# VH-VL binders against q86iv5: the designs that were tried, part 22

Target 1, 237 residues: q86iv5
Amino acid sequence: LDSCSICVDFVGNSLNDLLNIILNSGVIGTCGDLCSAVPGGQIVDTVCDLLCDYVGVDEFIKLISDVDPDPIYICEKISVCKTNDNAAASLDLVQINPQNGTVGGTFTLSIAYTVTNTIATGQLAFNIIDPTGNAFGDAVLLVQQSPEQYTQQFQFQATPSEQESFPNGLYTVQALVCEGSCGSPHPNTYTLANGTTTFTISGADSSSMSGAGSFSGSSQSTQTGAASGSGSGFALF
Short names: E, the ipSAE of ESMFold2; O, the ipSAE of OpenDDE; V2, 0.75 times the mean of E and O plus 0.25 times the DockQ between their complexes.

## First folded at step 4 (VH-VL)

Design v5 (framework fv_ciduvectamig_arm2)
Fold by ESMFold2-Fast, scan of step 4:
Structure v5 (fold): chain C 237 residues (1-237), chain A 124 residues (1-124), chain B 110 residues (1-110)
Amino acid sequence: as target 1 above (237 residues)
Amino acid sequence: QVQLQQSGPRLVRPSQTLSLTCAISGDSVSSNSAAWSWIRQSPSRGLEWLGRTYYRSKWYNDYAVSVKSRITVNPDTSRNQFTLQLNSVTPEDTALYYCARHGIPGATYYFDYWGQGTLVTVSS
Amino acid sequence: QSALTQPASVSGSPGQSITISCTGTSSDVGRYNYVSWYQQHPDKAPKVLLYEVSDRPSGVSSRFSGSKSGNTASLTISGLQAEDQADYHCSSYTSKNTYVFGGGTKLTVL
């Protein structure tokens, strides 16, 4: 609904497609030529056009083709997402339930954090690092999040997949609250708070059906800011 | 084979809307390999590009900064034509107005067919 | 608003060569190889002469050639003929998805 969230969602979903179009098309002289080639139909084309027309096709292509593009940075450069170099937050709770689970079991990650100075555009992100050092994670976008206490839950099933095998052993959870994209070297990016916890997986759960390496999040904010989900099966930082 | 034929009032009063039509033959206004522009010419300003409309997956418009707040370029697929509307005209809008096609194939960066031109005078 | 700079006039004699410059900025002529040139005879619409700096449409004489260096594009007409007497306009695509024109150059063949 807000232009920042729409921009971040579009760029996050279309960045690879846009880069492939740019690499394979000899010359792209209009936003229409670029955007009509993006998969996703009329809604995606409309969002692409709006963003591209705002800065012009040349600058839009430069932003996409940058050395290390990320959706928040691109949308900040387009000026549809705001920045706040003075954003501030603390992490109050990082908790996994259960702390001892089994392969195929369901785990809930609960994070509580307090914003003490407005987060203009940022992330609540986490990585889960398995006993072999392989990591997976997720993030939610934080837009104009005012000073207040927030909670966020993420849920995943420890079902083995090609992305994550869920070996037995000790798992580490690392959570970050950031202005900008967590871990990004781009301007206006700051790690505001970090926290860690651990949990253990042992044995197999016979209730698991098919391989699935996905997880889901839910937000429990006080309605003072915008937050939207951005799923991934891999580490974010 | 492509021909552009212009029509519209040649005298407009200050503060009113200038409206011109460009009828297309030999091509489709919704052709994916074309874009349709309005360009004007005056002794003091030379040639000045005003705006364009074109169809790819949907209709697009681009407008020159100098006229963006006053201009609409609009396609009409049923009549195979496109129009210029320029609001709140002043004597400085007095010019010879051309419609033009740019590009074959696609959105090439030059104007390959031009209408005959319409002299529009803005006077009380 | 005449965003590209051209000389107002240029002259030459039959058989000679002349060059017309077209100077823009790093956001138009300096950024893209999308410079076009148009020939306009009195009371006629402009006609494309060169596009993409140096390409000629079918039917345009090889006497017309184009080049670009930095922010300046140039049209060269060799072996001048009487019918070359006309106004010449340059145009460039811009970083804002728009087109700009030069002020035009009147060529007189003496």
Scores: ipSAE 0.006, ipTM 0.437, lowest interface PAE 13.0, mean pLDDT 85

Design v6 (framework fv_ciduvectamig_arm2)
Fold by ESMFold2-Fast, scan of step 4:
Structure v6 (fold): chain C 237 residues (1-237), chain A 124 residues (1-124), chain B 110 residues (1-110)
Amino acid sequence: as target 1 above (237 residues)
Amino acid sequence: QVQLQQSGPRLVRPSQTLSLTCAISGDSVSSNSAAWSWIRQSPSRGLEWLGRTYYRSKWYNDYAVSVKSRITVNPDTSRNQFTLQLNSVTPEDTALYYCARHGIVGATYYFDYWGQGTLVTVSS
Amino acid sequence: QSALTQPASVSGSPGQSITISCTGTSSDVGRYNYVSWYQQHPDKAPKVLLYEVSDRPSGVSSRFSGSKSGNTASLTISGLQAEDQADYHCSSYTRKNTYVFGGGTKLTVL
């Protein structure tokens, strides 16, 4: 992981903790004072100290306390992540397999895209919209991604959970390649490419209904700055 | 919309204190998303940032090294304004003085609103 | 001497493109993407033209663009117009939690 990826991971995981510390702490005179209060152990404390020291505690607090916190934007403002207002890409393929599946089944989302001007710090992101309009998705961080063709795969199991019930019907997949965080209003953020596909869920196989829906992904590019994503969550954009 | 209105004496004698006020409308001096600065301009030195005040759980100040020993930038929440005090002035402090606000869309560090400017002459 | 180095003057004819450089150090321009540019007409306060190196506030023409490489930021004005005649100032945030300005560049439209 490069310093940009380390920063984005740290801010993404610690933002609410940092906001609560800033709001509730009486005196924050040093990066050490702020960072020692962040949960996560010695590694997290060290990363926090390095990032805070890079800009100074006053500027770090300002960045964290912004109205619309965004880990990529914060890390760009710290200057550990780069921007490119001329980044460019195309989405070549958005495909789900199987295109017709069942509740409890495993689905693989395959995305192929081409970078035509370097993506400095961005995302490959997707939302899956169920028949009722409820959405969930995931994203992969893209760092210094050079012009070439890339492929990315995500897997999930259509196992009902509190977050997503997986009703029978038509599902829509929306995928975006962005410089910056997809959907963010912050400067240096651009939607570079957009793609959609659909799949259906019908019938129910209740024999394998354990576990929550989760995503696992892998980058097919080994170029410097490529990143992978995993997880499950609400819509990203 | 945010407006900044400056007031204060235009003539100050050497060795005295230069005092200017910047009244704020359309925003709060204690806003957690803004910082409030003084900037001066002279033909010989161009634009010079002097200092700022801002609120984050408590009040903070930052000052340029060249004036740090003589300067105070103070907020007044009851009147929604902030002041510049520059002690022991010399003729070199003769300049056009501006108050200014830092931007707040995202974490922006630029001066998005400026006062009208006050020409202060330091002369006996 | 100003903290950031700008050329004292630049000139161009209507329709031309001109570029103004702003050179600092690894503790200001080279450290942060908090470079801003200000346009100042005679007897007026400076007006923000670009912020965060290359972003334009609402109402600023796309003829104005910004970039940064290492310790040097640049303002480019394309399709030069008579009303562009003004002083242009760059500014950067510093590692000391302060701001510095360049000496200013007088643009003359010939």
Scores: ipSAE 0.006, ipTM 0.414, lowest interface PAE 13.7, mean pLDDT 84

Design v7 (framework fv_ciduvectamig_arm2)
Fold by ESMFold2-Fast, scan of step 4:
Structure v7 (fold): chain C 237 residues (1-237), chain A 124 residues (1-124), chain B 110 residues (1-110)
Amino acid sequence: as target 1 above (237 residues)
Amino acid sequence: QVQLQQSGPRLVRPSQTLSLTCAISGDSVSSNSAAWSWIRQSPSRGLEWLGRTYYRSKWYNDYAVSVKSRITVNPDTSRNQFTLQLNSVTPEDTALYYCARHGIVGATYYFDYWGQGTLVTVSS
Amino acid sequence: QSALTQPASVSGSPGQSITISCTGTSSDVGSYNYVSWYQQHPDKAPKVLLYEVSDRPSGVSSRFSGSKSGNTASLTISGLQAEDQADYHCSSYTKRNTYVFGGGTKLTVL
């Protein structure tokens, strides 16, 4: 549902701003008091006001101030995202090509999974763990994903950055399909399926472009459906 | 160590206001991580949560629907205490009343410290 | 009026295991892992025994364990001892940002 995606996107982008406002502001008596201080312009302020008004400013502040907040859980508590304690899925494929590459090279992660009972609000997430234990990954939001087969591809270039240096060695890929946020201890969160694969990096490619910490993805389904979202960052679970 | 000490009248007539105080030591009533609740216990109803107050930039209150029209839970930062006021009492309000603390962040949503209890009898 | 359903009483012999159930709805026990259990001896305030379904505060014996399935949370006491004879109360946070309690279970150690 669109309102669910809007909520998750807003909270994901504004959580730290909201926490800082709550910590540093004087009296916050209304949703308008809180939301007018959120950076991002008129549309962000409007979304904030609408979400806060669903539960009231007191409850909204409590949700944001929880020691372990996550966007899906918050949006489920606001009642704009649905839950399904009976969601079910299987992970059919976790494959990376090439399995042996070079620094500066392009890698494609292909994930295939089957939903066997509707995922109401969840994630397809992955972490890539380098030889030193440093991890990076990405996730796509799954909203009202019907029972059918899905494929998702992610691409990245092994270009060294502040987030990831791409040392030579063995890399581990971990993939999860979850109802709720993968790894969250919050209610209505379940790991539905998991899988792993590996690849190696050796040597250096003279041609390279920015790619570390930046992923591009594509989603495909053998039937009609929706499974989309992308980003980049540190380990997700 | 956190301690909660209760005081207040033990006998109240029907239609009057029941008023109890809970004095806090070892913590602040305006702590950002804690909420301060009133809970009562009767043989017929068991334990029943009535309401809470807590501080987060301003004071907030939550109340159980069954008492919401008659109840006020108020903090007093200068004396580090909070009070229960329950208006228009009936014999059904006869119970052992406890004050208690719970957290308002993360996994701390449970009652970790309780007052000694005050038995309040509502009778004519 | 208790919002959560507990058996009124349960009994066991020393060394036995017993289980006390606490059944709510999808708006409390079914939605949150904020389920807590309290032990109450005669003429004393309740004492927290378990929180977040299965976590124990410092000083609580490992003989006390908790679990949850759907709308039902359970407290299990293994190696039952005479001192375990008490009333046991469950509690849950709710979608209305309130707390509800069960009716309480009197444990008799025979």
Scores: ipSAE 0.005, ipTM 0.427, lowest interface PAE 14.6, mean pLDDT 84

Design v8 (framework fv_ciduvectamig_arm2)
Fold by ESMFold2-Fast, scan of step 4:
Structure v8 (fold): chain C 237 residues (1-237), chain A 124 residues (1-124), chain B 110 residues (1-110)
Amino acid sequence: as target 1 above (237 residues)
Amino acid sequence: QVQLQQSGPRLVRPSQTLSLTCAISGDSVSSNSAAWSWIRQSPSRGLEWLGRTYYRSKWYNDYAVSVKSRITVNPDTSRNQFTLQLNSVTPEDTALYYCARGGYSSGYYGMDVWGQGTLVTVSS
Amino acid sequence: QSALTQPASVSGSPGQSITISCTGTSSDVGSYNYVSWYQQHPDKAPKVLLYEVSDRPSGVSSRFSGSKSGNTASLTISGLQAEDQADYHCSSYTKRNTYVFGGGTKLTVL
């Protein structure tokens, strides 16, 4: 765990707390004034003080309070994270297993990428876009990644939650390798590579056909097994 | 499309207060992506940054150590402007004074918009 | 006296490259990547040419480039043109949350 990773983790976890303190405090004259108000105990306070003292309290508040706060960018401006405007990478593989699963099932996203010029501070990020356009995803911090081939795996269970309901249908996976935070407008941020794949969630429930039949009173086809009224599999021809 | 327009007295007597105003159009003085500076220029001392004001949930000021004891940079949100007040002036404060926008923390630390400049002479 | 040291003058011919140095201390240029360069034509306000050592505002030619090594920042102008004749000023952020300027460099073309 390096100082760059510590900074990104601290800022990522404490940004809203810092913003609330800055908004609600009368006078913040020292790093101690700001950092002592941050929840998390003595270790969090120590990290806060260290980072704030490096640039001074007024500059630290400026960085936290900017219009588009971004942990990687903030930590680059503090000078604990490095930048490389010439970073380069390619995305070699974006794959989901299984490509056809069910609600409640476990899915594994495998991403292979090649770094061809060092990534100083960046992200491997992905979004999964459900059939309704709702997106969820995650990102992994990349620090001083040397030129070579890398493989990362992510696993998730398609369990409905307030963030994502996992409806039946086609899902799109978008993966990005970036120097800086993916999608950030800040200087020293570059999309180095992107890739996409798809997968399907379906159930043994023929609810779409049953719903149509029950509504209209039309004759229904009865179906059993894993088929859900979709040609989601490739023909073997 | 941001413009800065300067106004204020061009002649000041020694020991008095130098006061200049910078009116902003095309941006807000309370923009959280901007800072508002005063800079002066003389043949003998070149460019000198004097101070700035900026808004980040509250107002902040930073001042050059050489003038810190006698300078105030104040924002006025109702008129969308900011002012320079420099107390106890001497003939060495004779200079071309500029206001400028710059120094915001989100990725641009240059002074990207400058006023026209105001020549202030300090003499008896 | 200026806080940052620049040569008083430099000269070059059209099509050539020139470099202007800006030397500070560990409390300004050496500590921060917040070095800016300004171009100033006679009787005009300075215009920002580079910020954060090497970044160009929109509309500034790629002929202007910046770098930094230790306590010294450098502005390089490639493919020198007659309209580049101007005064060039560097500035740096400092550990006191202030800015300092260099003494300025007069560039003569031909």
Scores: ipSAE 0.000, ipTM 0.425, lowest interface PAE 14.6, mean pLDDT 83

Design v9 (framework fv_ciduvectamig_arm2)
Fold by ESMFold2-Fast, scan of step 4:
Structure v9 (fold): chain C 237 residues (1-237), chain A 124 residues (1-124), chain B 110 residues (1-110)
Amino acid sequence: as target 1 above (237 residues)
Amino acid sequence: QVQLQQSGPRLVRPSQTLSLTCAISGDSVSSNSAAWSWIRQSPSRGLEWLGRTYYRSKWYNDYAVSVKSRITVNPDTSRNQFTLQLNSVTPEDTALYYCARHGIVGATYYFDYWGQGTLVTVSS
Amino acid sequence: QSALTQPASVSGSPGQSITISCTGTSSDVGRYNYVSWYQQHPDKAPKVLLYEVSDRPSGVSSRFSGSKSGNTASLTISGLQAEDQADYHCSSYAGRNTYVFGGGTKLTVL
């Protein structure tokens, strides 16, 4: 595994723990003080120490404590992930199957995109906006993607939860290809391409279903603090 | 000092929603130093962690993959309690259900206080 | 079915030492130092004995000790007493803010 993916995975998995430690520990004087408190054992502690030592504890805490924390940006600022301000891509296909489904049904989102200038560190992300305007989504990490055509699939089950009730009606899917984290205000972040499609949900007995829909994919997973591939998340942009 | 007191129906029909409540005394459900979990126990599966909720500037939830599609763990700050909802239950959900607290600062990821347990039977 | 593997039963006589193993994978026990052990007497909720592999909460006897090597954590009970007869459960942090448990071990004090 490359250092960029290791960093993004670590920050994504440990962000809430790091924030908790920072909020409750008062003055943190060393990377060792911060990292020894992070749950995850000695491998996670070692990765934490390495990343923190690269920029120093004060800068690391500042990056973690940003009002809109961003694992890709953090890892770019410590120089383990690369940036490309000239990255470019297009979205060729955004397609939901089935286009007309029912509560509790399984939906497959297929996205095809073409990279025309290398994406150094970025995301393929999507939001699904329900008929009431509530949104949920997921993202996959893109590292050093060369100019080529790519295809990615996501599956979810329209199972009602507190985060998303799956009401009957028209749903909008918006997909984005980004350098950096989609929707992030941080430097070196650019929306490269966007595309939309729609689908409808009608007619099943939602009381027989349980829990949030789960997303699955074959690409590297990225935690943006809002959504993950293991469940219904919040909107990413 | 911390005590967890469970309540809720002990008998649920297949396909219905299992709902349990855990009332907290001696701590706050929105305490920055704690997370609040549901754990169940059955002879066939042993102890099984289901999910948790906790507060840090906003509420967070984490769920076990095995139940993620049908579980909700919700805090109620006004009553100082949290609840489990498990939808579309089957006889396999028959178990002794516990609520539990773990501290977040310091001794991370161990369950230091447990409710008394509620045996929930799923049968027709 | 359980994510962590424990022996179903173990037995010993008063005054002896016994060890209970808890075997996971490189993604839980092997990766993290966040293994905890719980004692459960009949009709009671589990009670924490050890956390972070080897640390004891206040009030837990020094007869209980823990260790970890590779993907296996171990609970050792020295100077075995009749009151130690109980079920013992291990737990590990499993990443992504999730937890897993072992199947439990029934300790019989002969």
Scores: ipSAE 0.000, ipTM 0.409, lowest interface PAE 14.4, mean pLDDT 83

## First folded at step 5 (VH-VL; framework fv_rosmantuzumab)

Design m1 (at its last look DockQ between E and O 0.01; V2 from the best seeds 0.00; counts 0 for: pae E 12.0 > 2, placed apart)
Fold by OpenDDE, look of step 5:
Structure m1 (fold): chain C 237 residues (1-237), chain A 120 residues (1-120), chain B 111 residues (1-111)
Amino acid sequence: as target 1 above (237 residues)
Amino acid sequence: QVQLVQSGAEVKKPGASVKVSCKASGYTFTDYSIHWVRQAPGQGLEWIGYIWPSGGRTGYNQKFQNRVTMTRDTSTSTAYMELSRLRSEDTAVYYCARVPLYSSGWFDYWGQGTTLTVSS
Amino acid sequence: DIQMTQSPSSLSASVGDRVTITCKASQSVDYKGYSYMNWYQQKPGKAPKLLIYAASSLQSGVPSRFSGSGSGTDFTLTISPVQAEDFATYYCQQSYHYPLTFGAGTKLELK
């Protein structure tokens, strides 16, 4: 894992802990005082110390105490993650398989996109919107993606849970490629590309609200090398 | 079905505070932000601020000069907006609205609105 | 703050007509081909309803007679053909920068 990914992961997972410490511990004099109180063990403490020492305890506390803390933005502000205001990308494909599925079935979302100017730190995000307007989704951190074509796959099972009932009907998939956190109000955040596709689910039995289907999105990133220029325009339908 | 249900109408005097609730149902409360928008009688829409229920992060329109506080209770899927030091100009219908995760900031579902009347 | 100017403030139309409402932002709300512009419908005594997001994307459940277009600073909502239930006030909204801001609204009335 690169330093940027480590930073984003740490801040994302420890943000509330850090805030609680800051609010409850009074005057924090050193990074050691702050980071030693963070739960998660020695690795978490070490990462915290390194990040805090890099910017100083006062600046670190200021960033964590922001009214809208964003892990990616915080890591960019402390120069662990890089930014590129000229980042550029396009979506090539947003596909869901099968296009017609059933409740309880497994669906594979495939997103292909082309980076034309390096994404320094960003996200590939998606939302799945059911016929009732309920949505679920996920995002993958993108770090130093050079100009090339990328493909990401996500898999989910349409098992009803308290979080998502998977009603019958038309579903919409939204895919986004961003510099920074998608939807964030912070500087150096941009939506680079947006695309949609649809699929259907049938056979929803309203009666079997059985147990919490955990959305286990397994992201497999396959870096497909530079395929030569045969212009088969994959139409974003 | 996604629903946002707000608390009832309020009548307050100048200088008082009001706390409006917005109960969410039909979706995962922590996966969306809740925004607040008000509309004075016969006027347009004014954005007040937002809260992210997952972490409790808030952002406010600076126009309200620290008079607004947004909170949430994740156990009850309820968002709250408190407005203090009320003025006659605060008379409006107040709406809560949902913003999808990873979206670019559109309000896809709205509460029914809460009427606030501020009068001496 | 980004200011949104809608035109016209009001218009009259008949059922079956084609209607266009424009919204102009004080600065561009685009980045790399994505537009941070949304459209809402509001009926008297009701909350606004989302029609269009990202300038041209139709919200689920909204009739296809509604369409959005535009980029940069200039955007358009089109209703064609107008139906009896479409007489309402329409608002544009930008989400490019905080604070989020709305247009002043356009009231569509029956002729």
Scores: ipSAE 0.064, ipTM 0.679, lowest interface PAE 2.9, mean pLDDT 88
Fold by ESMFold2, look of step 5:
Structure m1 (fold): chain C 237 residues (1-237), chain A 120 residues (1-120), chain B 111 residues (1-111)
Amino acid sequence: as target 1 above (237 residues)
Amino acid sequence: QVQLVQSGAEVKKPGASVKVSCKASGYTFTDYSIHWVRQAPGQGLEWIGYIWPSGGRTGYNQKFQNRVTMTRDTSTSTAYMELSRLRSEDTAVYYCARVPLYSSGWFDYWGQGTTLTVSS
Amino acid sequence: DIQMTQSPSSLSASVGDRVTITCKASQSVDYKGYSYMNWYQQKPGKAPKLLIYAASSLQSGVPSRFSGSGSGTDFTLTISPVQAEDFATYYCQQSYHYPLTFGAGTKLELK
């Protein structure tokens, strides 16, 4: 149970609702006025009230009304998540298997990275760029990752959908390890390492539209201070 | 063992105020919210509001907004609900109940109830 | 506010029967695949007792003859088989949005 992770998940999932409440409900005098209107029941109200009361309603509104609202940045600004401006990491492996696959096939993206100075609050993120320039991806939140070696795997099925048809051709994978949100212009944000690889899709015509693909992953570390985590896709840089 | 023990029955006249206490034991008082629910004779359950013992944050049902005040004393692990400008319609049993942090808002432990009678 | 419509308002049953109580919310009480619906049992002169949380999860110490199901707006509490100690009033409750609201109750009576 980590307060930083809880904060980032709440802000990421509730930000649009909070913005709409602020813009459409007039003057908000208390955290209760704001937080009681957020959908998600008692757990969401609890987290909203705690965070809002921690900084005060005026400051909370300022943070979520930013033109580039960033859940990690917001949680850092309220001191629930820590920063490390000296975080450092390298990418050891960015590998996708199979390198030559088919529509409907399952692909596994494996990323190995080494942290050389603690990542306080950051991301391991990737984009997959199809032959036409369309991109999709995912990210996992990294909290207090100590210096050591880590691995992460992501899987997806190349099942065509309205959002991604999986055309035949060359796909580019971009992977990043970051302090802060990958690609964000906010303070305390750094791209620590990046890497690319490619794969191809060829095969039978899958002309029927179907449900959207999904992602899952896990983190693994070697024999020093291991941590586990998997994430949602709130970074598609 | 988790317990919520409420103060005893009250008889009040219209226009008076009442303050009901709810003493918690068997858990970390500041890690859970306390909610208040009432039940008029022969009626169902009506939610009044909540208090977070950590920090004292409150939220009230609009029906009671201008008449209810919830407080707590963390040193005694006790929550309080004060209802003012009492009316005969406020005759009910008043319950305190605990809600776990990071839950779907279920009342897992209830006090025994405090009977309030408002009559002239 | 989310209105909770509970039916039936009362019913009679014998020990050994299967009974079903329904609860309909005026809007969905689901968020991210989680249902903010809880069920309570109340006997006369006693505080309510939690039976089911999150639509279908049994509270510790509650017999497995109680079960909950449903999602969205439609929820069901089932008691099978009914035992002598189960004659009581049952309430559903949503915790999706404030104010928290309860159904009007279903009184389960012997016979």
Scores: ipSAE 0.006, ipTM 0.472, lowest interface PAE 12.0, mean pLDDT 84
ESMFold2 (binder alone), look of step 5: mean pLDDT 93; pTM 0.953

